# Designs tried in a protein design chat: VH-VL binders against NAD kinase (nadK). Part 12

Target 1, 268 residues: NAD kinase (nadK), of Syntrophomonas wolfei subsp. wolfei (q0aze0)
Amino acid sequence: MKIILVNNRFKENTEKKAQEIAGQLSALNVEVIIDNGLDEPYAGTVDFIMVLGGDGTMLRAARRYGQRAIPVLGVNMGTVGFLSNIEINELAEYLPLILREEYSLEARMMLEVAVFQQQSLLTRVFCLNELLLRSNSPRMLSFALEISGQKLEPYRGDGLIVSTTTGSTAYSLSAGGPIADPQLDAFIVTPVASHIINKRPLVVSPEREISLHLLEEREAIIGIDGQIKMDFGAENRVLIKRAPHPLLMVNLKAKPFFTSIDRSLQRQ

## First folded at step 10 (VH-VL)

Design T8 (from N82 with heavy chain T57K, light chain S32D N58D)
Fold by ESMFold2, fold request of step 11:
Formats: sequence, structure tokens, C-alpha cells
Structure T8 (fold): chain C 268 residues (1-268), chain A 122 residues (1-122), chain B 112 residues (1-112)
Amino acid sequence: as target 1 above (268 residues)
Amino acid sequence: QVQLVQSGAEVKKPGSSVKVSCKASGGTFSSYAIHWVRQAPGQGLEWMGVIIPILGKADYNQRFKGRVTITADESTSTAYMELSSLRSEDTAVYYCARGHTWKTSHGYFDYWGQGTLVTVSS
Amino acid sequence: DIVMTQTPLSLSVTPGQPASISCRSSQSLLYDIGFNYLHWYLQKPGQSPQLLIYLGSDRASGVPDRFSGSGSGTDFTLKISRVEAEDVGVYYCMQALQTPLTFGQGTKLEIK
């Protein structure tokens, strides 16, 4: 059996804990790879991913491994978020079930984001929460949104968020989008500081393709899960689709989404 | 309380196809493997294949030479097994069973359907 | 394909006496973290198979403790310490280490 432990190298507590857990697993003949974010993602076959940290560490794990159909367990190291399933002090209790593969999985939709310059692909990335298009200056953007070939009236404002239902509690929420049940597959399209009052958030079928481009020359940024940033200009276009594979989240402990929502939001 | 309920018995002609359903209730459907096992009269158990609904991944016993197709419908919590180009030797009781895991292997079958008799004769 | 061989193929036992069934695999079923992917099922007359023992030695829920499984690697044994009338049926071992999953030929247990 081979397990990846994902942690954040800038948080000393998680690095020490990862080494500790790796030692315990190695004593059980489990091969362990530690991914602290420094090296390239491990490319070989693995059976399980354990994320030690908060939602941000989970987002990185999802981008690195989410398309590989590997179970991913979120282990909370302090502050309760939306993506952890068990607490670090419960790991010993649940470890036998992990090793016996006695757990269920929940699928979470991911986005596939392709950024072009003219007709040339610049980059392709996957994300769990959202793509953000925003202005990189005091001036607002004018931009076009196309959904499966259907061109909407131009947008004007600070930007736009295209999120998954999992991302509905992140930037989309702060911009006025709805909280969505993460068991649904959908895009949530949320304008950011729109000058056009009737541009409301849209909930869109996951079968659609979403395209964005600027209608005038402005400095803009594309943000991915709040963790990747790239410049975006009038010669760029971004295409957003449902990713080929969902993130497979491990469910060991029941965490009722709706009854825990206030507690989880207060910790963000 | 997990329960697997299969479709009723069928009588088929050689060369035709049969599709047996297996409806799951009382638990999560998507993340558990659903296996198909058959038993000819007076004989032992033969594994036919498996589907993992959450992955849309199926795997088959190659002894059936591509005659078997296993699918799942998550909205109805139902798995299906279709066997084509039927022969008299395919007369058997066909069972569905749930594995304890999301993998095509490693699973033990903790819940079984009641079985579906398929008779192939002219 | 991993071949599973059961012995004996048939048993007649007097109630209250022990019974033992062997299952041999053509390849080791021991996974590197110490689990044997070998499971046992009982099919009572007219019924679907039922899980009896999993991972070589663990009893399924509701299975009496007179049933036990042992062995590792290629050789496995199912024992019934004291056979009762409700134990009649056909016992199968199954390997689950890799696909295709394969069963032994079955061992028919009858009361003398």
C-alpha cells in the first residue's frame, strides 16, 4: 500500500506531524510519500491521499491529484473548514478503517480551466473552488460571457467568479452567490461589483462550456482557488468546463453539511 | 440495512440477450462495487464482473469474450448486467452482490441479491 | 488468473463433530500490509450465498464463533468446531486480491 501525505511546508506543526504519521505508517509496511508543496506531484500509482491541514491544503491536493481517481481524506489540524472529514486527534481511531479500505466516497465536481493567447493554449489547470476574473487596476472591466455558444449581454464591473458547488462557500459567497449543496454538480457564475444591477448570479448546468474574454484593453487577473494567479488581457480567452474526473473525498465520519454551516463559515 | 432486489426469472432463446437488474436500498450506492456472479445448475460460483458506480468503471471476466456489459444508474440506485449471444450453457442463476469497498478487487461480498434464474432453451 | 482449490469437495459429519475445509491459492493472497484477501461464503440449500469469513480470519456480523478461519499466503482453512444442522450447505472460498475474482469449487457439507 502507498499513501501520499500532503501538508503545508510553511506550517511547522503540519510538517512535524506528517513525519510522525509517516513513521507510524512505515512501521505497518505502508509506503509513504510526503508532499509538502516543494517538489513536483508524485506521478506513480498510489492508493490513498491524506491531507494534513485546512481547506487551502486540500485545494492544492485537489489540483495536483484530483484527476487521478485517488481517495482523498481531509484531516483537520486546528481550524474547522468545509473540506476536512476527521480531526487529527481521531486519526488513530480511524486508521484501521483506512487501511482495511472500509470507508465511503463522495464525488466533488472540479473545473477544467484552459487559458489561451489568441488560438494558442497557454495553460490548463484544474480547480476545486473557483476561477476568478478580476480587474488589476482601479478601472473596471468590460467583458463577455458565453455559455455553450450563447452570448450574454456584456458585463461591466470588477470581475466574475465561476465556481463549483463546493466553491459556493468561498469567494462566490462573499460576492453575493448562493450557498449550494456540494452534492449537486453545477457552475455558479457570480458577478463581482457589477455596474449593471440586473446581472444576477447564475446557476448553470455542468454540461455547459463557459468562455470569458475582455471587450476592451485592461489589466486583469485570473485567479484559481485563490492560490494561482496569472495575467489576463485583451488577447486572452479562458474556457471553463467540468473536469473529466471529480475529486473523490473520503467519508469516515458523518459531517452534516447544513447543520454545520454556520460553524464552518465562522472559521474561514 | 442494505438490500439488493433483482429482476424476475427469464426464458430466452439461444443467440438472444438478457439484461438483469439489481436495485440497491438502505445505504450509499455510488461508492460500493456491485459484482455479478452466476451459478449453473448443480455447479459452483463464477464471477462475471463488477462496476464501481462513482467511477463509472467496470471490469469483466474475459472468459465471456466481451459478451457481458455491466452498467449502473445512480439516480435509481440500480446496476444492470447484460449477457449477449446466449448459449444453452448460460442457463444459470445470476446474482448481484455488493463489495465492501470502492475497488474492483479486495472486496468481500456482504450483501447478495436473491438471484435471477435465466433459462436458455429453444 | 488465480486458481483456488478446495479440499474436500464433499463432507459428511455427525452433529457435534468438528469439520475442516482447506483452500489453496495458486498465488499468495497476502497483501504487503498484512491482509490476506481470501473470503469464505456459505450457500445454504435454496438460498443466496452469505459471507462467513473475510480477510482470512475475521467473522462476518452474526456468524457464530464456532466458525473460524486461519492461514496465510497460499493455504487457508475454515473450521467449524461443532457442526450443527443449520450448517449444511456449500462452502466457497474466494480470492479478492486481483481480478478476475475466483472461487474454489465448493465443499458440500451434509449431516450423517
Scores: ipSAE 0.581, ipTM 0.828, lowest interface PAE 2.4, mean pLDDT 91
Fold by OpenDDE, fold request of step 11:
Structure T8 (fold): chain C 268 residues (1-268), chain A 122 residues (1-122), chain B 112 residues (1-112)
Amino acid sequence: as target 1 above (268 residues)
Amino acid sequence: QVQLVQSGAEVKKPGSSVKVSCKASGGTFSSYAIHWVRQAPGQGLEWMGVIIPILGKADYNQRFKGRVTITADESTSTAYMELSSLRSEDTAVYYCARGHTWKTSHGYFDYWGQGTLVTVSS
Amino acid sequence: DIVMTQTPLSLSVTPGQPASISCRSSQSLLYDIGFNYLHWYLQKPGQSPQLLIYLGSDRASGVPDRFSGSGSGTDFTLKISRVEAEDVGVYYCMQALQTPLTFGQGTKLEIK
């Protein structure tokens, strides 16, 4: 068995814990790879991924490994979030189940984000939470939103979020988006400070495609899961699709989503 | 609690196809593998294949030479096994079974369907 | 394919007496982390198979403690300390190390 431990190199406690867990697993003849984000993702076959930390670490893990159909377990290390399933102090208890492969899985839709320079693909990224398009200045953006070939009225505002249902409790929520059941696959298109007061977010079928481009010569940025940033201009286009593969999140412990919303949101 | 309910007995002609269903209830369908095992009259158990619904991936016993197709519908928690080009030797009771793991291997079958008799005769 | 060989293929046991069934695999079923992917099933007359022992030695839920599994690698044994009438049926070992999953021939247990 081979397990990747994903931690945050900027959080020393996760590094130490990763080493500790690695030692424990090695003692059980489990091959362990520690991924702190410094190096490229491990390219070999892996049986299990443990994410040590919070939602941010999970998002990174999802981007790095989410398309490989590997079970990913969120192990919370004292942070507040929605993407961890067990606490670090519970790991010992659940380790036998992990090793025996006795756990449930939840498929979480991811986004496929493709950024183009005219007709040329600049980058393609898979992400668990959201794509953000926002102005790089105090001025509003004017951009075109197209959904499955349907051109909407030009959008004016600070930006736009295209989120998964998983990401609904992330930045989309802060921008006024709805809280979505993570068991539902859908896009959530949430305006960021639209010039139209109370412009409503859109819930869009995962079968559709979302396209964005600027309608004026302005400088903008694309943000992915709040961790990746790239410049976005008038010559760029972004295409958002459902990722071909969902993230397989491990469910060792029952964590009712709706009953945890209030607690989690209040803690943030 | 967890139950696998299979479709009813089938009588088929040689050369035809049969599709057996297996509906799961009482558990999380997508989290486990569904295996198919058959048993000819008076004989032992033979593994046919497996599907991992959450992945939509199936693996087959190559002894069936591509005659077996296993599918799953997560929305209905139902797995299907289709056996084509039926022969008399395909007469057997066909079982679906839940593997305790999502993987194609390593798993044990903790729950079994009641079996479906498929009779192939001229 | 991994070949599973059971012995004996049939046995008659007096109630209250012990029974032992052997299962041999053509390849080691011991996984790197120490698990033996060998499972035992019992198929009672007219019924579907049911899980008896998993991972070589662990009893499935509801299985009486008179049943025990042992062995590692290529040689496994299912033991019944005191055979009861309800234990009548065909016992199968199954390897789940790799696909295709394969079963032993089955061992028919009868009561004398």
Scores: ipSAE 0.818, ipTM 0.906, lowest interface PAE 0.7, mean pLDDT 94
Fold by ESMFold2, fold request of step 11:
Structure T8 (fold): chain C 268 residues (1-268), chain A 122 residues (1-122), chain B 112 residues (1-112)
Amino acid sequence: as target 1 above (268 residues)
Amino acid sequence: QVQLVQSGAEVKKPGSSVKVSCKASGGTFSSYAIHWVRQAPGQGLEWMGVIIPILGKADYNQRFKGRVTITADESTSTAYMELSSLRSEDTAVYYCARGHTWKTSHGYFDYWGQGTLVTVSS
Amino acid sequence: DIVMTQTPLSLSVTPGQPASISCRSSQSLLYDIGFNYLHWYLQKPGQSPQLLIYLGSDRASGVPDRFSGSGSGTDFTLKISRVEAEDVGVYYCMQALQTPLTFGQGTKLEIK
């Protein structure tokens, strides 16, 4: 059996704890790979991923491993968010179930984001929460949104968010989007500071294809999960689809989404 | 309580096909493997294949691969097994069973359907 | 395919006496972290199979403690310390190490 431990190298407690857990697993003849973000993602086959940290660490794990159909367990090490399932002090209690493969999975939709320069693919990334298109100057953007070939009236404003339902409680919420049940598959398209007041958030079928490009030359940025930033200009286009595979989140402990919303938002 | 309820008995002619349903209740459907096992009269158990609904992944006993198709409908928590080109030796009780895990292997079957008798006779 | 061989194929036991059923695999069922992917089922007359023992030796929920499993690798044993009338039926071992999953031929247990 092979397990990846994902931690945040900028949090000393998580790095020390990752080494401690790796030692415990190795004593049980489990092969352990530690991913603290410094090296390329481990490319070999693995059975399980354990994320030690908060939602940000889970987002990185999802981007690196979410398309590989590997179970991912969120282990909270302090401030609880939306993506952890158990607390670090409960790990010993649940470890036997993990090793016996006695747990359930919940699927979480991810985005596939392809950025083009003219007709050439520049990069393809996956994300769990959202893509942000925003202005990188005091001037607003003028941009086109197309949904499955349907060209909407042009947008003007600071930008646009295309999020998953999981991402509905992140930047999309701050920009006025709805909270969505993460068990649903959908895009949530949320304008950011739209100069055109009648542009409302849209909830869109996960089968749709979403395309964005600028209508005027402006300095813009594409943000991914609030953690990756790319320059975006009039020569670029971005295509957004549902990713081929959902993130497979491990469920060991019941964590009711709706009864915990206010508590989770307050603690972020 | 997890429960698996199968469709009723069927009588079929040689060369036709049969589709047996297995409706799950009382638990998470999509993350557990659903296996199909058959038992000819007076004979032992024979594994036919498996589906993992959350992955959309099926695996088949090669003995049946060209004739068996296993599918799942997550919206109704129902798995299906279709066996085509029926022969008289396909007369058997067909069971669905839930594995404890999301994998095609490693699973022990903690819940079983009641079985569906399929009789192939001219 | 992994071949599973059960012995005996039938067994007649006086009530209150022990019973023992062997199951042998054509290759090791031991996984690298120490689990044997060998499971035991009982099919009572007219019923669906029921899980008895999983991972070679772990008793399923609700199974009386007079049932026990032992063995590792290629050789496994199911033991009933004192046979009761409700234990009649056919006992099957199943390997789950790899697909296709395969069963032993079955052992029919009867009361003498």
Scores: ipSAE 0.579, ipTM 0.825, lowest interface PAE 2.3, mean pLDDT 91

Design T8 (from N82 with heavy chain T57K, light chain S32D N58D)
Fold by OpenDDE, fold request of step 11:
Structure T8 (fold): chain C 268 residues (1-268), chain A 122 residues (1-122), chain B 112 residues (1-112)
Amino acid sequence: as target 1 above (268 residues)
Amino acid sequence: QVQLVQSGAEVKKPGSSVKVSCKASGGTFSSYAIHWVRQAPGQGLEWMGVIIPILGKADYNQRFKGRVTITADESTSTAYMELSSLRSEDTAVYYCARGHTWKTSHGYFDYWGQGTLVTVSS
Amino acid sequence: DIVMTQTPLSLSVTPGQPASISCRSSQSLLYDIGFNYLHWYLQKPGQSPQLLIYLGSDRASGVPDRFSGSGSGTDFTLKISRVEAEDVGVYYCMQALQTPLTFGQGTKLEIK
């Protein structure tokens, strides 16, 4: 068995814990790879991915390894979030289950984001939460939104979020998007400060494709999961699809989503 | 209390196809592998293949040379096994079984269906 | 394919006496992390197979303690300390190290 530990290179405690866990696993004849901010994702095959940190670390891990159809376990290390399944102090208890492969999986839809320059592909990224198109100036953007070939009315506003259901509790929520059951597959299209006061979010079938491009010469940015930033201009277009493979999240412990989100919202 | 309920007995002609269903209840369907095992009359057990519903991926015993197709419908928690180009030697009780893991291997079968008799006769 | 060989193929036992079934694999079933992917099933007359022992030595839920599994690598043994009438059936070992999964020939246990 080979396990990769993905920690947050900017959090020393996660690195130390990764090393500790690696030692424990090695003592059990488990081959361990630590991704403490490797320049490139580990290219070898792995049987299990353990994420040590918070939601941000999970998002990064998902982008790096999520397309391999390998179980991914979120282990929370002192942060508040929605993507971890167990706490670090619980790992010892659940480790035998991991090694015995006695755990359930939950498929989480990911986005495939393709950014083009004219007809040339600039980059393709798979992400767990969302794509954000946002103005890079105090001025509103004017852009075209197309869903499965249906051209909507020109959009004006600060930006637009295309989120998975997983991402519904992230930036989309702050922008007024609906809370979605992570067990559903869907796009959530949430306006960011639309010129239309009551512009409603859209819930879109995962079978559809979403296209965005600017209608005027403006400075904009594409953001992915709040971690990747790319300049976006009038000559660019972005195509959003459902990723071909979902992220396989490990469920070792029952984590009730709706009670958790309700509790979280009460604290805000 | 996990239960696997299979479709009823089938009588088929040689050269035809049969599709057996296996409906799971009492657990998380997508979290486990569904295996198919057959048993000819008075004979032992033979592994046919497996599907991992959450991945939509199946693996087969090459002995069947492409005659077996295993599918799964997560919305109904039902797995299917279709065997084509039926021969008299395919007369057997066909079982679905749940693997304790999502993997194609390593798993043990903790729950079994009641079996489906498929009779192939001219 | 991994070949599984059971011995004996049939066994007649007096109630209360012990029984032993051997299962050999053509290659080691020991995984790198120490698990043996060898499982035992019992098929009682007219019933579906049922899990008896998993990972070589662990009893499935509800299985009496008179059943025990032992062995590692290529040689495995299922033991019944005191055979009862309800233990009648065919016992199968199965390797799950790799696909295709393969079964032993089965061992028919009867009561004298």
Scores: ipSAE 0.805, ipTM 0.897, lowest interface PAE 0.8, mean pLDDT 94
Fold by ESMFold2, look of step 11:
Structure T8 (fold): chain C 268 residues (1-268), chain A 122 residues (1-122), chain B 112 residues (1-112)
Amino acid sequence: as target 1 above (268 residues)
Amino acid sequence: QVQLVQSGAEVKKPGSSVKVSCKASGGTFSSYAIHWVRQAPGQGLEWMGVIIPILGKADYNQRFKGRVTITADESTSTAYMELSSLRSEDTAVYYCARGHTWKTSHGYFDYWGQGTLVTVSS
Amino acid sequence: DIVMTQTPLSLSVTPGQPASISCRSSQSLLYDIGFNYLHWYLQKPGQSPQLLIYLGSDRASGVPDRFSGSGSGTDFTLKISRVEAEDVGVYYCMQALQTPLTFGQGTKLEIK
């Protein structure tokens, strides 16, 4: 059995804890790879991913490994969010179940984001929460949204968020989007500071393809999960689809989504 | 409490197909492997294959691969096993069973359907 | 394919006496972190199989403590410390280390 331990090296307690856990697992003949953000993602076959930290660390793990159909467990180390399942002080209790593979999985839809310059693919990334298109200057954007080839009336404003249901409690929420049940597969399309009053958030079938491009020359940015930024201009276009594979989140401990919303939002 | 309820007995002619359903209730459906096992009269148990609904992944015993199709419908929490080109030796009780894990292997079957008798005769 | 061989194929036991069933695999069922992927089932007359023992030695929920599993690698044993009338049926071992999953031939237990 091979496990990746994901931590954030800028959080001192997570790095030392990851090495401690790796030692304990190695004593049980579990092969352990630590991903602290320094190295490229591990490319080999892996059976399980354990994320030590908060939602931000989980977002990085999802982008790195989410398309590989590997179970991912969120282990909270202080800040309660939406993506952890157990606390670090409970890990010893749950470790036998992890090793015996006695847990269930919950699928979380991911986005596949392809950015083009003219007709050439520049980059393809995956994300768990959202893509943000936003202005990078005092001027607002004018941009086009297409959904499965259907061209909507132009948008004007600071930008647009295309979110998963998991991302509905992140930036999308702050921009006025709905909280969505993460068990649903859907896009949530939320305008950011729109000057067009009729532009409301849209909930869109996961089978759709979403395309964005600027209608005027402006400085803009594409943001991915609030952690990756790319310049975006009039020569660019982004295509957004449901990713081929969902993130497979491990469920060891019941975590009722609806009763926990207020507590989890305090930590955002 | 997890429960697996299978469709009723079938009488089929040689050369036809049969599709047996297995409806799960009382628990999460998508993340657990659903296995199919058959038992000919007076004989032991024979594993036919498995589906993992959350992955859309199926795996088959090679002796059945060309004749067996296993599918799942997450919206109804129902798995299906279809056996084609039926022969008299396919007369058996067909069981569905839930593995404890999301994998095609490693699973122990903690819940079993009641069985579906399929009789292949003229 | 991993071949599973049970002995005996038939067992007749006086109530209250112990019973022992052997299961041998053609390959080791020991996974690298120490688990044996061997499981035991009982099929009572006219019923579906039911799980008795999993991972070689762990008793399933609701199974009486007179049932125990032991062994490792290729050789496994199911023991019943005191056979009761409701224990009649056919006992199967199953390997789950790799697909295709395979069962032993079954051991029919009956009361003398």
Scores: ipSAE 0.584, ipTM 0.829, lowest interface PAE 2.3, mean pLDDT 90

